# VH-VL binders against q0atu2: the designs that were tried, part 72

Target 1, 119 residues: q0atu2
Amino acid sequence: MLDKKARIRTSREYRNVFEKGKRLSGRFLIIYYVENALDNNRFGFITNKKIGMAVIRNRIKRQLRAIVREYQGQVKNKHDIVLVARAGIGKSSFEGMEKDYIAIMKKAGLFARNANKID

## First folded at step 3 (VH-VL)

Design kk10 (framework fv_ivicentamab_arm2)
Fold by ESMFold2-Fast, scan of step 3:
Structure kk10 (fold): chain C 119 residues (1-119), chain A 119 residues (1-119), chain B 110 residues (1-110)
Amino acid sequence: as target 1 above (119 residues)
Amino acid sequence: EVQLVESGGGLVQPGGSLRLSCAASGFTVSDNYMNWVRQAPGKGLEWVSIIYSGGSTDYASWAKGRFTISRDNSKNTLYLQMNSLRAEDTAVYYCAREHGSLDYWFDLWGQGTLVTVSS
Amino acid sequence: AYDMTQSPSTLSASVGDRVTITCQASQSIDSWLAWYQQKPGKAPKLLIHKASSLESGVPSRFKGSGSGTEFTLTISSLQPDDFATYYCQQYDSYSGEAYTFGGGTKVEIK
C-alpha cells in the first residue's frame, strides 16, 4: 500500500501536475511530473475508460501501485508524479509494465537513488 | 474531409436484434477512440459504448450484456450490435469520435440513425 | 458519481437578446466541460471545450465561462441560427465517469 501522504488525492492536485508539469511517454504509460514544495513524493494514477472494463482498470491500477511502491526508494524526492495508463496496457504483462515504468522514470531523470550513494 | 455515416436503423419488435454501422472516411477508426451516443425522441444525450484504439471496449451499465461495440479495420467501419431490444431503446443512435487520449469531448459526429422498438 | 444539471430546461428569447445557460456539476470538475449545440433533426456540434475554448468556426458571440461546479454558456446578440438545444458534458477523467451530459436547454423563439 502507498502511504496516504504519498498519494495525489484531488482532481485539482492532478490538474496542477498537468498544468505545470513535464510529460514523457512510454509504450504503456505516460507520466506527468513536477517538483513540489513538500518533503515527499506523491503519486497519482489514471486508468481511464480507454483501457477497458472496470475489472481491467482496477487490475491495472493495483499493479501500477505495486510497481510504484516497489521502486519508491529510487525516485528523486519532492515530486508529484501522475501515471496515465495508455489504451494498450491491458494486454501487457506485469513485467512489461514494470520495465516501461523503470525506462520512463530513468529517461525523465527521476531515478536518482544509485547516483546519490556515497562510497 | 472527415466524415461518419451511420446506417442500419429501423423498426424492430421488442426482444429483437439490430446491428448499426458507422462508416468512417478521411481518418482511421482504429487510430481513434470511437463511441456510440443515443438520444430518445425529445430527450437528451446518453452515452452507450466506447471502443478504444487498442480494441478494448466499455459500456454504460444499462447496455452491458445486451449491446456489443466492434469494428472492422479493413472496412474502416464501427458497429453496434443490439440484442434484447426494449421500447426504451427507441432513439437516434450517433457514432462519435473522441478528441485525444486524455480528453473525452466529441469532435466529430455522424448524422444518426433512428431505431424504433415497438410492437 | 457525477450529476450534471442544466437550467433553465427551456427559455424563450428574441433575436438580439443576450442568453445565458447554466450547467451545475454535483462535484468539482475543474474546467473539464464541453458545450454542444443541436438543431432539430441534426447531430450535436461541438461549440466549446475546456469550459471556455471556442471551437474553430464557431461565432465569437458564443462564450463559455466557469470552473469547479458552476459553468455558463452565453450567447450575446442571439441570431436566428442560434435557436437550438444546448448540452453541457463533463469529462473529468479522474472521476472514472467521463461522459455525463446535462439534460439540455432548449432556446425557443419568444
Scores: ipSAE 0.008, ipTM 0.563, lowest interface PAE 12.5, mean pLDDT 84

Design kk11 (framework fv_ivicentamab_arm2)
Fold by ESMFold2-Fast, scan of step 3:
Structure kk11 (fold): chain C 119 residues (1-119), chain A 119 residues (1-119), chain B 110 residues (1-110)
Amino acid sequence: as target 1 above (119 residues)
Amino acid sequence: EVQLVESGGGLVQPGGSLRLSCAASGFTVSDNYMNWVRQAPGKGLEWVSIIYSGGSTDYASWAKGRFTISRDNSKNTLYLQMNSLRAEDTAVYYCARDSSWGDYYFDLWGQGTLVTVSS
Amino acid sequence: AYDMTQSPSTLSASVGDRVTITCQASQSIDSWLAWYQQKPGKAPKLLIHKASSLESGVPSRFKGSGSGTEFTLTISSLQPDDFATYYCQQYDSYSGEAYTFGGGTKVEIK
């Protein structure tokens, strides 16, 4: 997964992102994001019961962490970002989730234009 | 009023190209997932392509390489570029908005534009 | 690819009849199914999403039910405005397979 310092862990930290952050919706993902006062990015992940059973939600969470880790070097520094999985993500392909992640991060202005791993 | 209006359909020769337009009013296409869905005369509905709010795209397997979905945010207009057209591409083409929450069903449809591919 | 099988393909009915249309998915789609109504020469209209959630402005005589692989659309007392073709659509999403429609059921006058 991501280094501990790159993870949003507490309810207070999640609340700060939801309260003060911007929101963008993609096909399978919603992101909430806000600039932080640290020198690194932090990520949070939320999968709710709309997605399906716990085994599906845990798989999705694991796959999202893998995607975030893979592209973390392309993310604009000093941001707290929470990814919320949407209901239809449960049957999405890994590629579909990856494309949606790249698309919303680019739309947010948080991501480098060229994502070589998709090519 | 929230509305989608397609245009650009017509008669085209096999192997030819055609670009369809879909003008949106009352909402912003870039804030939504936008789709093309077609229907051959007397037949059922068939999904063609999607452009996600963040700009990434997906296609039906038979459409990949021949059809390109795009949008112009300044004109609030969705496009479908169709190349290497075949007789079996003859259909009414609808543009359709994915639900307001992006939950993958279509809550708004245009009136459709007829594409006829024949010699 | 998901297969959505709709039955019957054509159904003849009279005003006041109870009409039931069935939609079967080749694999479980939980409740991620929508129903559309299409009248001749017009675009489809959304009736129901999430198998049973009626859209605003849709008459209460329309009812969706089911989960997993078998779904039904029931019209409890058919009205003249209800003669149309009905389509189910799964949205248990895959990239490239996110939307699959049933073949349609035409409800025509007996």
Scores: ipSAE 0.006, ipTM 0.545, lowest interface PAE 12.2, mean pLDDT 84

Design kk12 (framework fv_ivicentamab_arm2)
Fold by ESMFold2-Fast, scan of step 3:
Structure kk12 (fold): chain C 119 residues (1-119), chain A 120 residues (1-120), chain B 110 residues (1-110)
Amino acid sequence: as target 1 above (119 residues)
Amino acid sequence: EVQLVESGGGLVQPGGSLRLSCAASGFTVSDNYMNWVRQAPGKGLEWVSIIYSGGSTDYASWAKGRFTISRDNSKNTLYLQMNSLRAEDTAVYYCARGYGSWEDYYFDLWGQGTLVTVSS
Amino acid sequence: AYDMTQSPSTLSASVGDRVTITCQASQSIDSWLAWYQQKPGKAPKLLIHKASSLESGVPSRFKGSGSGTEFTLTISSLQPDDFATYYCQQYDSYSGEAYTFGGGTKVEIK
């Protein structure tokens, strides 16, 4: 679970990321991201109805939070990042979502280490 | 009275430039996301560009590199700078205000439009 | 690709008729669809957003329905003021696509 200060919670905060941020698409994920003036990164998660039923959307959201939490130490500080799940994510494995997240974060220049290289 | 009034349309030759203005009254342009939408004679509506409340911009693929959306907060006015105009750009250009939550973007207020004719 | 297809392109009707206009998206847009009314020589006016949410001041005879790829605008008892062209518009902001309008449906007097 991410702590409360690492989460985007308000409509205003989400709007700021969508209005000022950059957008980058992966296979299962889209990210919107912008620098913030805080000491921490903050993350938001969007799983809309085209993903599937509520039980699937809730599972995806929990899994995305777990992935973000696991890799948060490798993310460049002072960013607000919103993850939007694409329609095909419901058929992905946890490992598939994790791999897509790492790839898109690296492409965005937001990752400090190359997580695709396993020591 | 909440209004949008466009101006700056007219006849221009292919390859020319034109700047459209949209004067807002009854609300603040910088507090909203603002759009340009066009309509060729006898045709449907086509989205052109957006400027978000925070100042970020987006464009239709065919408008990128030729059109620039901007605003002047002191004048409460939205602009569309159009360069390298083509005959296909002939249309009535509408200024439109975006409304809704951070998830919902639809156009709740429209100006009367200004006609741009690109012809030799 | 987000193509929006409206049918019919033209519809002839009489006052008091029930009028139905359809809008199809080339892929799912959930409920992120608005309907606009445009009279000759005038700017469009918002009627409905989020597929079925009626804008304040719009008569209750206008109803929006649908989700995913198939959407409908219904006018339950056509009035003289309703002869106009109607447009649907997708605004699925999560896709990052440009806002796309349907081709329009002209409702004219029979």
Scores: ipSAE 0.006, ipTM 0.559, lowest interface PAE 12.4, mean pLDDT 84

Design kk13 (framework fv_ivicentamab_arm2)
Fold by ESMFold2-Fast, scan of step 3:
Structure kk13 (fold): chain C 119 residues (1-119), chain A 119 residues (1-119), chain B 110 residues (1-110)
Amino acid sequence: as target 1 above (119 residues)
Amino acid sequence: EVQLVESGGGLVQPGGSLRLSCAASGFTVSDNYMNWVRQAPGKGLEWVSIIYSGGSTDYASWAKGRFTISRDNSKNTLYLQMNSLRAEDTAVYYCARDQGSWYEYFDLWGQGTLVTVSS
Amino acid sequence: AYDMTQSPSTLSASVGDRVTITCQASQSIDSWLAWYQQKPGKAPKLLIHKASSLESGVPSRFKGSGSGTEFTLTISSLQPDDFATYYCQQYDSYSGEAYTFGGGTKVEIK
């Protein structure tokens, strides 16, 4: 459970990330990300109908929110990040989603290393 | 004081199994990347396995399918289940803490537990 | 796919000597390298992280330097407590076998 301030909540905010942000694709996830003018990070989650039934999509969203929350302290501050689940995520384990998230966040330069300060 | 204490090592025959334990005190295992690192007699250090703070796991290529890393958060204890043991698995096994969210360095080590695989 | 090569594998030195150990990575790892000291029958102890950042409580005679593919650990004025095996470890890779150690350098008395 992410705090309200850490969630992207409006269509306009999602559109801003898609239009101005960078894109990086992982195996099960795509992230779109842009630096924001706030003093905190915000996350959005998108699961489309190609993944499966609403109950599956809602479970995946819940699992992704849990993963994001677990690693929230390692994400460089002042970013809006949208996670888009790829169709294949429905066949992935929680473990597969976690590994993919870590890999793409590091590749994006969004994860602060332990020796670095989060600015 | 923060500490890691290993147990469970011993003499086992080829094809046998052992389960190693690593009890943590002074910190929470699930807040860190926890690892097993081994060292054969007179040889160097070799990484075995990791469990991420979020619970996902990974293994050295030679360990996949034979070794399983796990943790019990209620006991604040790390485990390594070793199956189908071979003579070349003879080593001192250390548990080690990586405080980063992904792959950094080991700031805390246990004392090690000796596993001897011989007929 | 990172290989870590240490040299020499063994060196003999006397108390008071300046000792230099080299660690080479097969590909650039920037400054993402740690050094460990291991005494016989004991667990390794972290000495240095990020190539040159000395850990609290580690004597100032230990110094790490380098970046990219070539790194050194220097011990100025070797002390009796410094006869040990030293290992480097890269932490640049985040996939596969991310923790790759060098083969070790044993510093023994002349």
Scores: ipSAE 0.007, ipTM 0.630, lowest interface PAE 9.9, mean pLDDT 86

Design kk14 (framework fv_ivicentamab_arm2)
Fold by ESMFold2-Fast, scan of step 3:
Structure kk14 (fold): chain C 119 residues (1-119), chain A 119 residues (1-119), chain B 110 residues (1-110)
Amino acid sequence: as target 1 above (119 residues)
Amino acid sequence: EVQLVESGGGLVQPGGSLRLSCAASGFTVSDNYMNWVRQAPGKGLEWVSIIYSGGSTDYASWAKGRFTISRDNSKNTLYLQMNSLRAEDTAVYYCAKESGDWTYYFDYWGQGTLVTVSS
Amino acid sequence: AYDMTQSPSTLSASVGDRVTITCQASQSIDSWLAWYQQKPGKAPKLLIHKASSLESGVPSRFKGSGSGTEFTLTISSLQPDDFATYYCQQYDSYSGEAYTFGGGTKVEIK
């Protein structure tokens, strides 16, 4: 789904985003974000056991990656961004998750002014 | 089961400060999205502030810099610190719980507490 | 910016009447609208969310409809318990202010 280079993979890289990054909470999502020294954005995804069983957590991760991929062209370059799913996300619709993602990214100043379409 | 009880309202001089409390029972404040909504005498409802379940906050544009929303998880209580009060801040202040899950509407409200700003 | 305009500001009605209250958004809010009932000296009570979804325990004579920019709350066969002020609230995710309320409609005895 999302390119290999656009993924945060190591626990050390995740910790860097948590320790140095800014935090913003939405309805179903929390994002942590920090500018990186690379030429691209990287995304991390955390679904903890508070959300539910592995089947639910894996579904949420797949849906979040699909949302991130859809809007990646509108995200300010050179950022590491970690999406943490909140406990209530399991009850949300795909549309609800997408709207929350767009809203928090706009609020964080990470989206172009017209962020509703990939360009 | 669910109850919200506001307190801390009263008469205050212009330029003064007040802290409102909202004691919650039947649910956990830190697991929910909590809001303050006010209503001036004889007027309509006006949103003031939110604290998200994760602890991030937002404010109406006119409230930024003067009002601070917070919570004490050990007391299961929501607060609104109001500084630099003006006559136009005179209102009944309601504590309101969001239904959850991408809802943005309020399923439970407290009884309200009256704040009067007058010389 | 989402301005929410309710009309009428006041209406007089008799028990048994059909009452319609309108709420207009300055731009499209899809179906992200709730309706509240407030009696004097009391907190608001949620009646309807997502424009048309009735809350548990709310009588079926209350009906919400509409989408986009125009919404209505209809009370068929008005009851004595229904004399109150009604408020709409938008909660579209793109609102500059996430929780904009209409000005209210007071339903009073004729």
Scores: ipSAE 0.006, ipTM 0.548, lowest interface PAE 13.7, mean pLDDT 84

Design kk15 (framework fv_ivicentamab_arm2)
Fold by ESMFold2-Fast, scan of step 3:
Structure kk15 (fold): chain C 119 residues (1-119), chain A 119 residues (1-119), chain B 110 residues (1-110)
Amino acid sequence: as target 1 above (119 residues)
Amino acid sequence: EVQLVESGGGLVQPGGSLRLSCAASGFTVSDNYMNWVRQAPGKGLEWVSIIYSGGSTDYASWAKGRFTISRDNSKNTLYLQMNSLRAEDTAVYYCARSEGYWDSYFDLWGQGTLVTVSS
Amino acid sequence: AYDMTQSPSTLSASVGDRVTITCQASQSIDSWLAWYQQKPGKAPKLLIHKASSLESGVPSRFKGSGSGTEFTLTISSLQPDDFATYYCQQYDSYSGEAYTFGGGTKVEIK
């Protein structure tokens, strides 16, 4: 579960990311991303009806949030990032979604080991 | 110097079509938020349409389905395609630059081009 | 969509007068309001954005104030170049009809 502070919540905020952001497509995911003026990252999630029935869309959304939460410490700070699930994602495994997310984030230059912290 | 110059206005009959052009100099239209604003003779200003730097578009509710905003980046020119024209579309049409996505006030205007729809 | 109402629609004034124009929004727009000046046959010119931020090159006699639903443009000492029509414009919303203008206030010679 992502904390409220780390979530894109309003239509206006989603729209800003789509209009100003860069886009990268993976196998199961598309990300839109833009640097924000905050001190933290925010994530948004979109699963449309082309993916499948509500049960499938809700499962995908929960799984994407879990993946993002697990890797949030490796995402470069000060970005708004929206994940859009592609139609084929319903046929993917959790591992498949996870690998696609990591690949896209690395390609975007947003993902690095210990991006925001050294322990 | 930064400048916008509209052209393409003229007399057209109801049901007809017309394409307006707006040539920009001193800045790049694709890096900005570009708008069409109209003004009927002796009346006030009315926003028509916007094209965002990312290429997405929005329209006044009465313009949807009849008007299309576009740009040609190679010519640094903004367009407004107007179809199914009505007498109430008679107006001076201005192209105008918005300051930014969140700051959609108009810092630069063209001289305007008159469109007259009459039978 | 936001409705913007300006008053008065016409105002007669003399050089040196203090002129006040009001703009009301049908719902709160915080401070997301701009003011424009338009002379006959000319395009509008931006005067003020964010309710009170004067644009570079605009004389200091122009002042914007207000927030929420009620806004005012004041010209402290009217000059010959100030006889024009003035428009307010909200930019709080961001989709369809997002950039609503007031009906305008014509400042004309007494």
Scores: ipSAE 0.000, ipTM 0.539, lowest interface PAE 16.4, mean pLDDT 85

Design kk16 (framework fv_ivicentamab_arm2)
Fold by ESMFold2-Fast, scan of step 3:
Structure kk16 (fold): chain C 119 residues (1-119), chain A 119 residues (1-119), chain B 110 residues (1-110)
Amino acid sequence: as target 1 above (119 residues)
Amino acid sequence: EVQLVESGGGLVQPGGSLRLSCAASGFTVSDNYMNWVRQAPGKGLEWVSIIYSGGSTDYASWAKGRFTISRDNSKNTLYLQMNSLRAEDTAVYYCARDRGDWLYGFDYWGQGTLVTVSS
Amino acid sequence: AYDMTQSPSTLSASVGDRVTITCQASQSIDSWLAWYQQKPGKAPKLLIHKASSLESGVPSRFKGSGSGTEFTLTISSLQPDDFATYYCQQYDSYSGEAYTFGGGTKVEIK
């Protein structure tokens, strides 16, 4: 489980990321991301009905949270990031989701060193 | 001080098997992306396999099904199990670390261990 | 599958020369490229990560530049310790292979 401060919780906050953020698609995941005015990162997770039954969607959400938590220390600070699971994710392995997450985050520049860390 | 020490190389006949070890000190292997890289005599560097901090693995296409990367967190040691060895697998095998901090490329390497596959 | 093409394969130079090595990726890798130096009988040493970020303890005469598909390593004033083989490496991991090395460039005494 991610800390409460690290979660996107409200519909308004999700809309802000979709409206102002950038989008990047991977094999199993889409991310939407935008810089925030906070001192921390926040993550949101979306699994829609096209993925499958509630049991499958809940498993996917749990696995994605575990992946995000594992790599939290490598993510550029001050971002709101929403992960959207694609329809095909229900047939993927944990390894497949982990690899896709790493690839997308690198492409987004969210794993890069922060050039703005100088005051 | 960070060190990687490899062992397990030697002469083996075609079709044989070897297990390479890479003992790490000064850091924890499970906090990093650990890799095997090989270099045939007089030739260039060739990536073999990775184990991610979360435990997922990936392989060069030619290594899949024959080579298995693993780690023992209690011994802080990385392994490469090599099966069905061929003459073209003759090379110095290096273990190398890609920092889990920012994905920097390979900042520390072992000394290498020579594997010779010959009749 | 990424292809990493490095040129030239061999380069002859004298102390004090400016040396430039090129690395081309078959598709965009943004800035996910590292440069390594390897001396005979030794493991490679990381010089530059993220295309242009110099590693701690590496002399300032080494400079990396480029993004996308074309990258260069420049040594502004070659020193005796710089005669070695240099490798580029993509670590974008988008199209399957997590890492791919270039073929290497051997910098020899003229």
Scores: ipSAE 0.031, ipTM 0.705, lowest interface PAE 7.2, mean pLDDT 87

Design kk17 (framework fv_ivicentamab_arm2)
Fold by ESMFold2-Fast, scan of step 3:
Structure kk17 (fold): chain C 119 residues (1-119), chain A 119 residues (1-119), chain B 110 residues (1-110)
Amino acid sequence: as target 1 above (119 residues)
Amino acid sequence: EVQLVESGGGLVQPGGSLRLSCAASGFTVSDNYMNWVRQAPGKGLEWVSIIYSGGSTDYASWAKGRFTISRDNSKNTLYLQMNSLRAEDTAVYYCARGLDTWSYHFDLWGQGTLVTVSS
Amino acid sequence: AYDMTQSPSTLSASVGDRVTITCQASQSIDSWLAWYQQKPGKAPKLLIHKASSLESGVPSRFKGSGSGTEFTLTISSLQPDDFATYYCQQYDSYSGEAYTFGGGTKVEIK
């Protein structure tokens, strides 16, 4: 799981990312992202009804959180990032979502080489 | 109506530097993923570098540290700065456009510019 | 590392023949594969993207198929303008081996 300080929690914080941030579209994901004034990154997740029924949306959201958590050490610090699932994501595999996440984060310039060097 | 025109190729001695240009017309380079692809005489295509619409870059492993991709939005022009050139860098260099979606296939190519690295 | 293997390297054919070119990826690239045509002294031209999506203006005799690791380009009735070198290209940009091209297949007059 992502800890509480790494999650966008309020509607006001989501609104800030949408209004001030940049947007990039991937195959299954759209990201909105903006630099923050904190020492850490924060992530938000949105799955809409066009994806499918609640059980599918909840699975997608859980899988996206797992992907973000796995790669959080590679993300450039001090960003608020919101992931929005596209309608077609319900037909993708976990690997498909993971590939798309990495591709769009790389395009955004948000993945840093050797960002997570743990001794 | 849309086209890419490369320039800047020529004869360079080993260890030298050269800057290639790619002038775009009919579209905006910053709205697309722009690439450099090369082809040694009589050989196949080899990807060199990309600059994404957001401005981040990536390189073939052999090109890192020697080649730099960049763009000038005011001139609508893509560049490839090539340093520490070697005989094996001899090739026709193409610039190519990737559509600004999740799509990274190259739908538009320039005619290429020949770089010859020889003493 | 995404190795892309094309076969055959050279193919001799006559006008009207059915021509088949194969492209194999060392690991799954889903459908993120394009086909290009290149004539001597010219830039490559995109024919097909996403394995099977024909580009506007490309004749319907060109057909792409496959997914995962094995892909095929078929020319159902070869025309004089089709003698060229063909390249496949993966663009599954997951692991940094972006845009790997196959070695090419030269289609020559028999």
Scores: ipSAE 0.007, ipTM 0.578, lowest interface PAE 10.8, mean pLDDT 84

Design kk2 (framework fv_ivicentamab_arm2)
Fold by ESMFold2-Fast, scan of step 3:
Structure kk2 (fold): chain C 119 residues (1-119), chain A 119 residues (1-119), chain B 110 residues (1-110)
Amino acid sequence: as target 1 above (119 residues)
Amino acid sequence: EVQLVESGGGLVQPGGSLRLSCAASGFTVSDNYMNWVRQAPGKGLEWVSIIYSGGSTDYASWAKGRFTISRDNSKNTLYLQMNSLRAEDTAVYYCAREGSDWGYYFDYWGQGTLVTVSS
Amino acid sequence: AYDMTQSPSTLSASVGDRVTITCQASQSIDSWLAWYQQKPGKAPKLLIHKASSLESGVPSRFKGSGSGTEFTLTISSLQPDDFATYYCQQYDSYSGEAYTFGGGTKVEIK
């Protein structure tokens, strides 16, 4: 799904986003985001035990990666973005997660104004 | 020499509010991750909240909506605003600085300030 | 947040004894674990971070070991100053919002 170049992979890279970044909360997601010195965007994903069992957390992580991949071309270049799933995300639909992602990214100013998913 | 000094604790009735302060010396709070950790009398340690060097914040799930962490860079002071206090919030509240080596471990702690919530 | 189970809750020992405290994580935390010492009426003091990295000024009789889900703190020759409660704390970068502490182990003189 997402190219390895587009993934935040190390604890240090995650800490940099948390340390220097801004935070916005959506209904099911929190994002932390900061400009990077690269020529591409990188995404990180965090799902904790409050969401549910490993099967649910792994499903949520896969679904979030799919959503990010689908909308990757609409994200302002040169940002590191970490998505943190909130406890309630385990009971949301795929569509609900997708809509929340679009809303929060638009609020952060990281999306084009008309960045809506087409079915 | 690093020093953290908490103040603002005291006796409050259920439903009340308190603001705790943590005066830092020997380092700059805005250059570090700062935390609040509490300990109920005779019980163990429980993490409450963090403010990252970049200004982003996070909370224990039970603290969200009631507690707000903040800082005043000009005073080099960390704060915890506590609202809608409950008897189970009775604890010694410590401010703590995170270590710089990849971690969320706490290398320096203040002496703590006691918050008692009772009628 | 990962559950952290610390054992035993209370340990009785004599000066000169070798004392071992165990900390178990419900999921792998690699080596992202710290140990703290807390004396009555005092704030916790950091002893060890990253499972085995001893802090400056901490006596060499303190040793941390382990990785993944099983961790130990060993005091090789217990001294009177070691009479305290010890806490482990996970800080895995992927645990999200919570910094989970163990329940504590109180080391008492026999």
Scores: ipSAE 0.000, ipTM 0.532, lowest interface PAE 16.6, mean pLDDT 84

